# Ledger of designs, part 3: miniprotein binders against q5jf28

Target 1, 318 residues: q5jf28
Amino acid sequence: MERERLIKTVEAILRGAGYRVARLDLKGSCFDLVASRLFLLLFIKATVNIDTITEEQAEDLKRLAKFFKASPLIVGLRSKSGELEEGVVYERFGIYALRPETLYDALLNNELPAVFAERGGLYVRINGELLRELREKHGYSVNELAQLLGVSRKSLLNYERGEQAVSLDVAIQLEEIFDEALAEPIDILRAKVEADLNVKPETPLEREVFERLKKLGLGLVKVKKAPFNAISTEDDIRLLTGIDERKTRSTIKRAEMVAEVGRIVNSGGVFILEKTKAEVVSEVPLIPKESLEEVKDADELIELIDKLKKEIKEKLFS

## First folded at step 12 (miniprotein)

Design q7
Fold by OpenDDE base, fold request of step 14:
Structure q7 (fold): chain B 318 residues (1-318), chain A 120 residues (1-120)
Amino acid sequence: as target 1 above (318 residues)
Amino acid sequence: DPELREARDLLSQAITLMHEAVRLLQEALETGDPELLEEAADLMTEALHIVQRAIELAQSTGSDDRAIRRLKFAIMLMRLAILIAREAMETGDPELVDLALDLLEWAYEMIQEALEILSK
């Protein structure tokens, strides 16, 4: 299976589930798809082998997810160990990884996966309180049930406390003994991730632009592996911010992608260049860095962006 | 095995229906006619049911899991192609028609590969 077919399949799953989707054609990006539906926002990296994701990509994916209150996902087919199993949640760098079929079931069938892979085995989390209630109802002591399952007394007590995951085989045995579902679903659509949002600018130009944007009152989240270089933010203002020395074909393509992503994440876009004439690409202004000296605060920057968008629309239709 | 022969015959029928659905989607991409998308979705739905029956028969015979997995994946792709084709019918978006076509062509390839495995 090719990467492009995988991306198209994931796109189709998201669209079929009623998500608004933007697909990125950017090699090395930390995400290939962004999707929104109601209160759910997903950033998805699609890769045939989930072990090809770099730590840097994973960190940026988590940064985006944390900032936008989104869930990050990896969708793939294989790992270093072989094919991924359907209905199983894997993890890379604290990000859930799953097959397209598992995503299909979660989004189209409302069937969240309960099985996860850890240390070469399959495990589930169980409702420990329910396990205890069922054990007591059936008249088993902790020792009797632990012996029946082939586990330690300590392990069974940890299961009942929710402190330890259960092997899939033991979980199946428990469900067979009690004739009741005990496995807790994994909410892959609402994954909470930790990320450092305080990343430094990498270039002298980025440093200069960051310093100026900070003087305007904007907070900055640096992102390395995206069509933009940072997110600029103040209260309700969110700008996907590109920073380039000069306008190139890459700048144009990234601006187009920023427009598409911006629609999904309800954010504006701007590119700040060391040297350019003011122009707009796909509703994304390209402005010279000197334009930042003409504005006093973030609101005036937004006004400048909106003015540029309007003036170019008028020129195209005049 | 008569059940395995029936499964292969069913897959061959599904391939024929899918080929016609591909033609209709290609024509819809050129013309923008939404009726072609509906007809394609109906043919894909019929083909999907045929492939489901072929999976049941292949499973009952203890056939190669590689073929069964490909057929199950093809079913997912066909379901998606149907959903996307119906969305394209409502929106008139040619990019969705292209996406449905890509998914259907891939499902077609997967079914052919499965049929080849089941024919050995």
Scores: ipSAE 0.751, ipTM 0.908, lowest interface PAE 0.6, mean pLDDT 93
Fold by OpenDDE base, fold request of step 14:
Formats: structure tokens, sequence, C-alpha cells
Structure q7 (fold): chain B 318 residues (1-318), chain A 120 residues (1-120)
């Protein structure tokens, strides 16, 4: 399977589930798709081998997810250890990783996965309170049930407390004994991740632009592995911010991607260049850095962006 | 094995239907005719049911898991292609037609590969 086919499959799963989707064709990006439905927002890295994601990509993916209150996901087919199993949640750098089929079931069948892979085994979390209730209802002592399952008394008590994950084999045995689902589903659609939002600018131009945007009242979240260089934010204002020395074919493509992503994450886009004439690409203004000196605050910057968008629409229809 | 033979025959039938559905989607991409999308979706649905039956038979014979996995994945792709084709019929978005086509072509390839595995 090629990476492109995997991305298209994930796109189709998301679309089939009624998500609005933007697909990125950007090598090295921390995400390949962004998708939104109601209150759910997903940033998805699609990679055939989930072990190809770099720590830097994973950190940026978590950073985006944290900032936008989204869930990050890795969708792939295999790991360094072999093929991924359907219905199993893997993890890389604190990000859930799964097969397309597992995502399909979660989104189209409303079947969240309950099995996760850890240390080369398969495990589930169980409802420990329900396990205790069922044990007591069926008249089993802790010792009797532990013996029946082939586990220690201590392990069973840890299961009933929800303090320990259960091996898949033991979970199956429990469900067979009680004829009831005990496995707790993994909410892959609402994954909470931690990330550092205080990343420093990498280039002299980024430093200059960051300092100027901060003077306008904007907070900045640096992102390394995206079609934009930062997110600029003030209250309800969110700008996917590209920063380049000059307009290139890469700048144009990234601006197009920023427009698409921006529609999904309800955010504007802007590219700030060291040297350019003011123009708009796919409704994303490309502005010279000197234009930041002409505005006093973030609201005036938004007004400038909106003015540039309007002037170009008028020129296209005139 | 008669069940394995039946599974192969079913897969061959599905391949024929899918090939016609590919043609219809290609024509729909060129013409924008929504009726072609509906017809393609119907053919894909028929092919999907045939492939499901082939999976059942292949599983009962203890056939190669590699073939079964490909067929199951192809079923997913076909389901997606049907959904996307129907959405394209409603919206008239040619990008959705192209997406449905890509998914269907891939499902087609996977079924062919599975059939080859089951024929060894």
Amino acid sequence: as target 1 above (318 residues)
Amino acid sequence: DPELREARDLLSQAITLMHEAVRLLQEALETGDPELLEEAADLMTEALHIVQRAIELAQSTGSDDRAIRRLKFAIMLMRLAILIAREAMETGDPELVDLALDLLEWAYEMIQEALEILSK
C-alpha cells in the first residue's frame, strides 16, 4: 500500500463519517489530514509504518491537538514489529496509532476499540466496579475467581480497582464467565495530550516577526512541521501564520494548504514575508513584514487581511 | 476443495462487476452524469455482497489469512467508494468521483491479489 492510498482511505473514512476534511500534500508534516465534525476535531498523521513518525513530528502533532482542543491520531498499517492488528490501539510518543479499519469502525460503526498494545502484549481496561458487582452477584470470592482466571488475588483486586489493565486473554475469559462486556472503550476521538506550547522561533526572520506580532498583542505558538510556521492568537482571533524570506512555489502550496486547514479549524491564514508585494493566494494574504509596522494591534492586522482579500475579489470580478 | 472453488468463482464475478463500476465512474468523471454514479454504486453493492460470501467460504476452508485480510480490506474500500459515490451524486463534486474511483480501483487490485493467493 502506498502512502497516498492510505491518505485517500483515511480521507474517505472521515468523509463517510460526515467530517469536513482537509488533506495536505506536504512531506514531513506532522499531520496529513485535519477533520472536523460538530465538536470533534482530528489531526491525523497517515503513515504506512507508524515507527517512521519522528519525535519532532509527534510533538508538533500534540501541540496542534492541544492548542485546537483536538485529538491527534496516527493511522498506519504496520510497525517495526509487524502488521498492526484491527481493533487494537497502539501508541507512539503519547499518540494513539491504529489501522484504517479501526478508525472505520470507530467513526462509521460507532465501535470504539478497547484493546491496546503494550510491551508486545494485548491488554484492555475493564470496568472494575462492574467486575466486582458481577463477581459478587455470581457468588465468587476473590480467590475463587482469581483461581478460575489463573491470576493472582492481588491482580484481581487491582482489576476491580481499575488500577491494572487486564490481558486480552483474561478479559475474554471474564466476558465469557459473566456474558457481559467488561472492556472499557478507548476514546480515540477525544484523546487528551500534553504538549509544550512555548517553542522558540528558529530563524532570525521568525524572531523578528514573532516580536512584532507580540507587540500587536498576539500570542504565538511555534510549529515546525506544518504548512505554517506558527499560530498567532488573541482571544477569538486565530491565524495560521507562515513566515518566509520570499515567495516561492513552496510558499504558494503552503498558503493553499493553510486556506484548507483554516476552514476546518475555523482560523484565518497569513504569510509574512521579508520581501514581497502584497498579494492573496487561495484567500491567504501574503504580506511584507513591513506591513506589520502599519498596524497597531491585532484587530488592525485582521482588518488589513480582510481588506486585501476584498480588493483581490473585486479585481477578479472587475 | 469445492468451497474454495466457489470462493474463487465468486471473486471472479465480483471482479467483473467492479470493472464495470470503474468504467461507469470514469464516465461519470467525464460527463458529470449522476445516474452513472447510482449505477456504479449498485454494482459495487452487488460486488460487495459477493465478496462477503467469498470471505465466508475462504474462512471455512482455512485459506491463507493474507487473502482474507485483503478481501476484508477491499470490502472496507468498497463500502467507502459506495458512500463517496452517493455523496458525489448529491453534490456533483468531481473530486468525490475521483476519490470513489481510486478506492474502487484499489479494492479491485486487492481482490485480484487475493484471488491469486487462493489459486495457488
Scores: ipSAE 0.769, ipTM 0.914, lowest interface PAE 0.6, mean pLDDT 93
Fold by ESMFold2, fold request of step 14:
Structure q7 (fold): chain B 318 residues (1-318), chain A 120 residues (1-120)
Amino acid sequence: as target 1 above (318 residues)
Amino acid sequence: DPELREARDLLSQAITLMHEAVRLLQEALETGDPELLEEAADLMTEALHIVQRAIELAQSTGSDDRAIRRLKFAIMLMRLAILIAREAMETGDPELVDLALDLLEWAYEMIQEALEILSK
């Protein structure tokens, strides 16, 4: 119940801030929510204990974020070491993790966090040039200010050069001494992440389908922990691509999720099955793999997808 | 501690208003009546202000951080519930009524837990 409540809370934060939101109900998925507003795009994994996210989930979350130029986020309440603190940014597998209150403040109060957790405690990056200016204006030598703060002269010089973050205690002392804001915010809404986009197919069927899609001129970004198996792409084309042996209830639910995610990330969807009759679920075509041999390139695949969607729409309105 | 006793009395008042807001949201979910959503939002807003004052009183006394954290989290949930209820009024979407109800119910539980902690 607590995880479901957390997901709903994050959805409410995003909606309250004017985002379009899609929520997933897929066990083991690398994300639970995707949301967009103007040019901002967020992929969010919500988990009560942030240490339960797996490396496999984190890598897929980063792959999606890198491909879509989105910011990945983990939203949670606790870690192995206890409750997460409001206004503090944690990091797992290179992904920012934070409390829902911190997300609320960023989106609804325009207050980005500035404090981050690392080995050894809580830290803040500061405006080093402003620090030097304030120190000189107040008549402190580097040594005098370092002594007041209880830090080395070398550390203070590194702070002024922007080469080292300060401890939270030092940040508080600096703002008390100078009565000015020195903290630099962390832009959790535009985080950049590194990801290896070259993931191998998991099954012989996936390998076969990927090879056929490549022959049509589509590039592929494989993911393991999403309602789709890959993103198929060429220039302006983006397809959230599912692959299954046959149509099941799970296939139908995943197609419905693909449709919702696709609306948020402005991408089409398709499922390619080993054996099936061509049909459409929630505006996502399900086609047999043999249909890929009946089109010559990515443009013809899109035409097939659009034709199938149009035929279903016409039946509903006739 | 008279200030702590006042904080507990305020939380009891907020709980009463939230009982009524939950009932109104449940009725709105069943009937689709947007006027019930507006009444619930008004009650939630009143309760929100009462909880905020209770936090200020309890915080000034050095009260248990577990209670204060729960109350602050509840305030966030209540603000979200109000926003979602208003979106539900504008759109007529019953799923948003259900979402607002879920948020408010969690907030109510957090306030109840905080009151129990402060009453030890």
Scores: ipSAE 0.849, ipTM 0.941, lowest interface PAE 0.5, mean pLDDT 91
Fold by ESMFold2, fold request of step 14:
Structure q7 (fold): chain B 318 residues (1-318), chain A 120 residues (1-120)
Amino acid sequence: as target 1 above (318 residues)
Amino acid sequence: DPELREARDLLSQAITLMHEAVRLLQEALETGDPELLEEAADLMTEALHIVQRAIELAQSTGSDDRAIRRLKFAIMLMRLAILIAREAMETGDPELVDLALDLLEWAYEMIQEALEILSK
């Protein structure tokens, strides 16, 4: 499948640029890869057609990015309008979308994109103060430069004040006239996003577990489209928290993914089940919901988690 | 058109080298021999340079944009495959060998499709 190849290509780009990477195999997830390097953290959704990402996926991707102070990205090949162009930044639900070649250039060639798609075509934001300085240095009046570019005087003033992006054609003309780089790059690696973090529990079990976790002093950020149901947090504690009624093959696979994501985002993991005996899958404890009544606060929950991991390790090697 | 014929001949040569690189990666996956990864990386590098030359020739003939875009995408995939193969040599991780193989196979298909477009 072309999507699987796209995910692997993005993983290779990230690895080639020195990122630690976790790749997910979860249909419908809001992200397919999470990657970190030094102070950078990326959550990436890979879709062949970027218009197939749903609003729920996009909102969850933004929630994760906001919580972890990461940059969300969509990497794709096409849209409803046709193939995506290399070097052009698109947008879906407030998330930057771009081709793998554009990501490659940003990470492996240190060449951030500057061109973005909007109604009417391709545009570039420019350094307006530098434009004014160059115009004056070269002896052009506002009218003279506007005439040369084929734009209105008002548009040129807006460009110089940083209030309006220029068309790609005008950007090219400006570089030809002044022989200077005026384009402002788009920082796809440090995108700021807004997200509504108030999401209600999806099931009675989730509601019950969230209320118990809140009584332990943990804050909660619910997500719908991830291998976990929420992030439980207090001070330095961060738990990628799964909730299921019983252990299934899906539960096991999600716990494995939670372990891998946790390594990248420096977070622990736990699954809280209605029906289970305590056990550990890939360093992620699966505990019955009643275990939350045995602890008094977040620190004791962490101690319980650590105790279970130690006890199960000892049984495996005895 | 002699330049277009030369571009097609170069792509055929690159395909041959990539066939050998795929075989070396598959053998490296089975045996764990890092020398095979080095040989595959060398062949991929040679093929990459040949494809770059073919792109130059094809562009000078006003060739179909669809072929050129496929060849450029293949170049990116081949560069990634080389990087991943070298990481596999350093780490001994068979999953990285498999990743390099997947990247190279997609690049190979892109070159094949471009060659078909240029042969019409």
Scores: ipSAE 0.855, ipTM 0.943, lowest interface PAE 0.5, mean pLDDT 91

Design q7
Fold by OpenDDE base, fold request of step 14:
Structure q7 (fold): chain B 318 residues (1-318), chain A 120 residues (1-120)
Amino acid sequence: as target 1 above (318 residues)
Amino acid sequence: DPELREARDLLSQAITLMHEAVRLLQEALETGDPELLEEAADLMTEALHIVQRAIELAQSTGSDDRAIRRLKFAIMLMRLAILIAREAMETGDPELVDLALDLLEWAYEMIQEALEILSK
């Protein structure tokens, strides 16, 4: 399977599940798809081999997920160790990674995976309280059940406390002994991730623009591996912010992607350039950095953006 | 094995239906006719049921797991293609027609590969 077919498959899964989807054609981006349905937001990196994701991409993916209160996911087919298994959750840099089939089952069949891979084995989390209740109900001592499972007394006590994951083989044995489901599902759609939101600007121009936007009252979250360079925020205002020295073909393409992403994440878009004439690309204004000196606050910046969008729409239809 | 022969015959029938569905989606992409999308979705649905039956037969014979995995993945792609084709029928979005076509063509390739494996 090629990367393109993988992305199309993931897109189709998301659409089939009733998500609004934006697909990105940006090499090296920390995400390839963003999808929204009701209160769920997903940022998805699609990669044939899940071990090809870089730490920098993973950090930005987690940063976006944390900021937007979204779940980050990696969707792939294989790792460095071989093919990924269906129904198994893997992890890279604190991000869940899974096959398309596992995502399909979660989104279309409402079947969350319970099995996860760690250190070359398969494990599950079990309801430890339920395990204890079932053990006591069936009249097993801790020693008797531990011996029956081939585990230590300490391991069984750790299972009952929820302090230790159970091997898949032991979990299957427990479910067979008690005729009850014990495996806890992994909520891949609501994954909580930690990320540093205080990343510094990389270029002199980004530093200048960040300082000016901060003077307007905006908070800034730097993103390195996306169509935009930062997220600018104040209260309910969110702007996917591109920063370039000059208008290039890359600027245009990224502005188009920012428009698409913006629709999914309910955010505006703007590009701030060192030198440009004010223009609009796919409803995303390209403004010179000097325009930031003409506005007093974030509200006036939004008014400027909206005015530019309106003026260009009028010129195209006049 | 009679069951393996039946599975191969079923896959050959599914391939024929899928080929016609591909043609209909291609024509729908050119014309924008939503009735072609409905007809394609119906053919894909019929083909999907045939492939499911072929999997059952192949499993009962202890056939090559590589073929079974391909057929299962093809079923997923076909289900997605049906959903996307129906959405395209409602929206008139040609990008969705193209997406459904790509998924169906891939499912077609996977079924052909599975049939080749089951024929060795």
Scores: ipSAE 0.760, ipTM 0.911, lowest interface PAE 0.6, mean pLDDT 93
Fold by ESMFold2, fold request of step 14:
Structure q7 (fold): chain B 318 residues (1-318), chain A 120 residues (1-120)
Amino acid sequence: as target 1 above (318 residues)
Amino acid sequence: DPELREARDLLSQAITLMHEAVRLLQEALETGDPELLEEAADLMTEALHIVQRAIELAQSTGSDDRAIRRLKFAIMLMRLAILIAREAMETGDPELVDLALDLLEWAYEMIQEALEILSK
């Protein structure tokens, strides 16, 4: 399938650039890859047609990125309008979207894109202060340069003030006139996004578990389209938290993915189930919800998790 | 057009080299021999340069941009396959050999599609 090939290509780009990578096999997830290198963290949704990402997926991707201080990205090949152009940054739901070649250039050639797509065409943000200096050095008034470029005087003033991007055609003309690099790159690796972190529980079980976790002093960020239901946090504690009625094959698969993601984002994992005996899957504890009544705060929850992991590990290897 | 015909011949030759590289990667997976990975990387590098030359010839003829885009995409996939094969040599990880094979398969299909477009 073309999507699986795209995910593998993105994984290869990330690995080639020295990232540690976890690849998810979960349809409908808000991300397909998470990758880290030093202080950089990326959450990536790979979709052949970037217009097929849902608002729900995009909002969860932004929630994860905001919480983990990561850059969210969509990597794709096409839109409803046709093929995506190399070196052009698109945007869906406030998330940058781009071709794998553009990601390749950014990570492997240190060549960040500068061109972005907007309604009406392709645009570039430019160094307005430098534009003003070059205009004055070359003896152009604002009106004279505006006439030469075929833009209004108001537009040129906005360019110089950094208040308006130029069309790609104008950017090319400016580079020809001044023989200087005026384009400002788009930092797709450190993108900031807006996200609403206040999402309500989806089920009565989630509500019950969230209430108990809050009483332990944990903050919660609910997500809908991930292998976990929430991120539980307090000070330096971070838990990728799953919730399920009982252990199923899906639960086990999700726990395995939580373990992989946790290694990349340096977070622990736990699944809290309505009905289960305590156990560990891929270093992720599965505990009954009643175990939350046995602890008084977040520190004791971590101690319970660590104790269970140690006891089960010893049993499996003895 | 002699330049277009030469481009198509070069792409056919690149396909042959890529097929040989795939066989070397498969043998490396079975044997664990890192020298086979290095030989595959050398063949992939040779094929990559042949595809680059084919692109130059095809562009000079005003050929269909869809073919050129496919060939450029294939070049990226081949560069990645070489990088992943080198990581496989360093780590001994068979999953990385599988990844390199998957990248080469897609590159192979892109080149075949481009050749088909250029043959119309």
Scores: ipSAE 0.835, ipTM 0.933, lowest interface PAE 0.5, mean pLDDT 91

## First folded at step 15 (miniprotein)

Design w6
Fold by ESMFold2, look of step 15:
Structure w6 (fold): chain B 318 residues (1-318), chain A 120 residues (1-120)
Amino acid sequence: as target 1 above (318 residues)
Amino acid sequence: DPELREARDLLSQAIELMHEAVRLLQEALRTGDSSLLEEAADLMTEALHIVQRAIELAQSTGSDDRAIRRLKFAIMLMRLAILIAREAMETGDPELVDLALTLLEWAYEMIQEALEILSK
């Protein structure tokens, strides 16, 4: 129940900040929420203990974030070492992790965090050029200020060059000495991440479908831990693409989630099945793989998808 | 410590209001009666102000940081629950009622835990 409460708290924070939000109910997914507001897009994994996120989940979360130019986030309460501190940014697999209170402050109070955790304690990045200017204005040599702070001369030079973060204690001392804000905020809403977008298909059916989609001119980003198997893209086209052998209850539930995610990321959805009669679930077409041979390029695939959605909705309404 | 006694008394008052707000949200979820949402939001708002006052008193006494952290977390949850309950009133969406109830139940538990800590 604590994880369910955490996911719902994150959803409420996002809604309170004016985001459009989709919340997923899919075990093992790389994200639990996706949210957008204007040009901001967030993919969020909510986990009570941030050390339970798996490498596969984290890599897929980064793949989605990189592809959609979104910021990935982990929101949690604890780590293996204890409770997470409010206002502190942690990092797992290159993804920022933080408490819900920290997210609340960033989104609802417009107060980005500045403190991050690293081995050895809590640290802050500071405006190194301003530090140098303040030191010189106040008449301190590098050695004199380093001695006052209890740090090496090398460290102080690195601070001024922007090459090293200061400990939280040193940051507090600096702002007390100079009576100026030196801390650089951490932009958790526009984090850039690196991810390997070239992941191999998991099944022969996926490989066959991916090859057919590539023939249509679509690029593919494979994911393992999402309600869809890949993202298909060419120019302005984006399709959250599911693949199954046949329609099952799981297929239907995943198509419903794809529809919700698609609304948030402004992307279409499609499921390509080895065996099916064409149909639509929650605005997401389920089509047989043979349909991919009936179109010439990505534009025609979109036209086929739109036509199918219109025809089936008309029959259902009639 | 008289300020700590006052803080505990305020938290007990807030707990009573929140218990009733939880009951109202549970009934609203079951029945779909949106007038219960308005009443619950009013009770939550009243309780929120009382908890804020209790935090100020507890902080002035050098009270256990564990209690203060729980109360501040509860305040965040209560603010969110009020916002979500009002959105539920505007939209009629029962999923938002469930969301508000989940937040409020967690806040209620946090306040109870804080009161327990402060009473030792």
Scores: ipSAE 0.865, ipTM 0.947, lowest interface PAE 0.4, mean pLDDT 91
Fold by OpenDDE base, look of step 16:
Structure w6 (fold): chain B 318 residues (1-318), chain A 120 residues (1-120)
Amino acid sequence: as target 1 above (318 residues)
Amino acid sequence: DPELREARDLLSQAIELMHEAVRLLQEALRTGDSSLLEEAADLMTEALHIVQRAIELAQSTGSDDRAIRRLKFAIMLMRLAILIAREAMETGDPELVDLALTLLEWAYEMIQEALEILSK
């Protein structure tokens, strides 16, 4: 119940901000929402407790974000230490984590958070050049201002160089002394993350399919915690690729989700099965792995996918 | 504290309006009557203004920050519920009505919890 309310709240925030949104009902997924508006793409994990995200989920979330040039976000209410604060950016596995209110302010009020939590304290990044200019303008020496703030000379010099974050308390004091905003906003909508895109397939079937898709010229990004198993890519071709042994109810549901995600991220979908007849589910073809032997390259694979989509439309209207 | 008493009275009024708005959204889901969405949005808007005033009063009295945080969260949820309800009027999508209802019900719970805290 609480998780569902949180997901719905995040969906509403995104919709209210004019994003196109796809919501995933997939337990264990690295993201629960994907949203797009103009040049912004967001992959969002919604979790009541932000400390429940696994490293594997976080790595996949970062991988998706890096691949699609998106920002990953965790939206939650609490951590192991207590409730999250509004206007504060937290971090888990190199991903920004925040309360719904913080996301609301960023998207609907155009108010980016400036405060971040690290090591049990609250900090801000300040414009170090501006700090130096203000210090000099007011006639403070480095020693005098450092003493006034209760910080070391070295710390103040590091602040002015932008090499050290400032405690929230010291930042408040600085803003009071100079009557000017010094805190730099955190652009949570354009978060840059690092991820390894070279993850190996886990199953024998995935290995077989990956090797075949590589022979067709496709690059592959393995994803573990998504409705798809990989992203297949060549130039402008992007396919959210599911891999399954047999058609199950789970396969159908994942194909539906892949269709929804695909619309948001402007990508096609395909499921490659060890044993199936060619069919289409929610505009996502399910093809036998043997069909990959009938095509020579990625373009022929796309043609096959498009042909299958067309043939089913014709059968539904005939 | 007279201001704290006024804040509690305002929250009680907001709860009544929100309860009626919940009923209207539930009926809209059942019947598909979009006119009920407009009425619900108006009630939510009135309740929103009342809760905003209650926050101001609670802050002026130095009231429990836990109550204020809940009220602020409720305000966000109510704003979202109004936006989604208006979108539902335009689209006729029952999923949006359900979404607005979920938000409003959560806001209702938050206001009740805040009122309980402020009543101790």
Scores: ipSAE 0.875, ipTM 0.955, lowest interface PAE 0.5, mean pLDDT 93

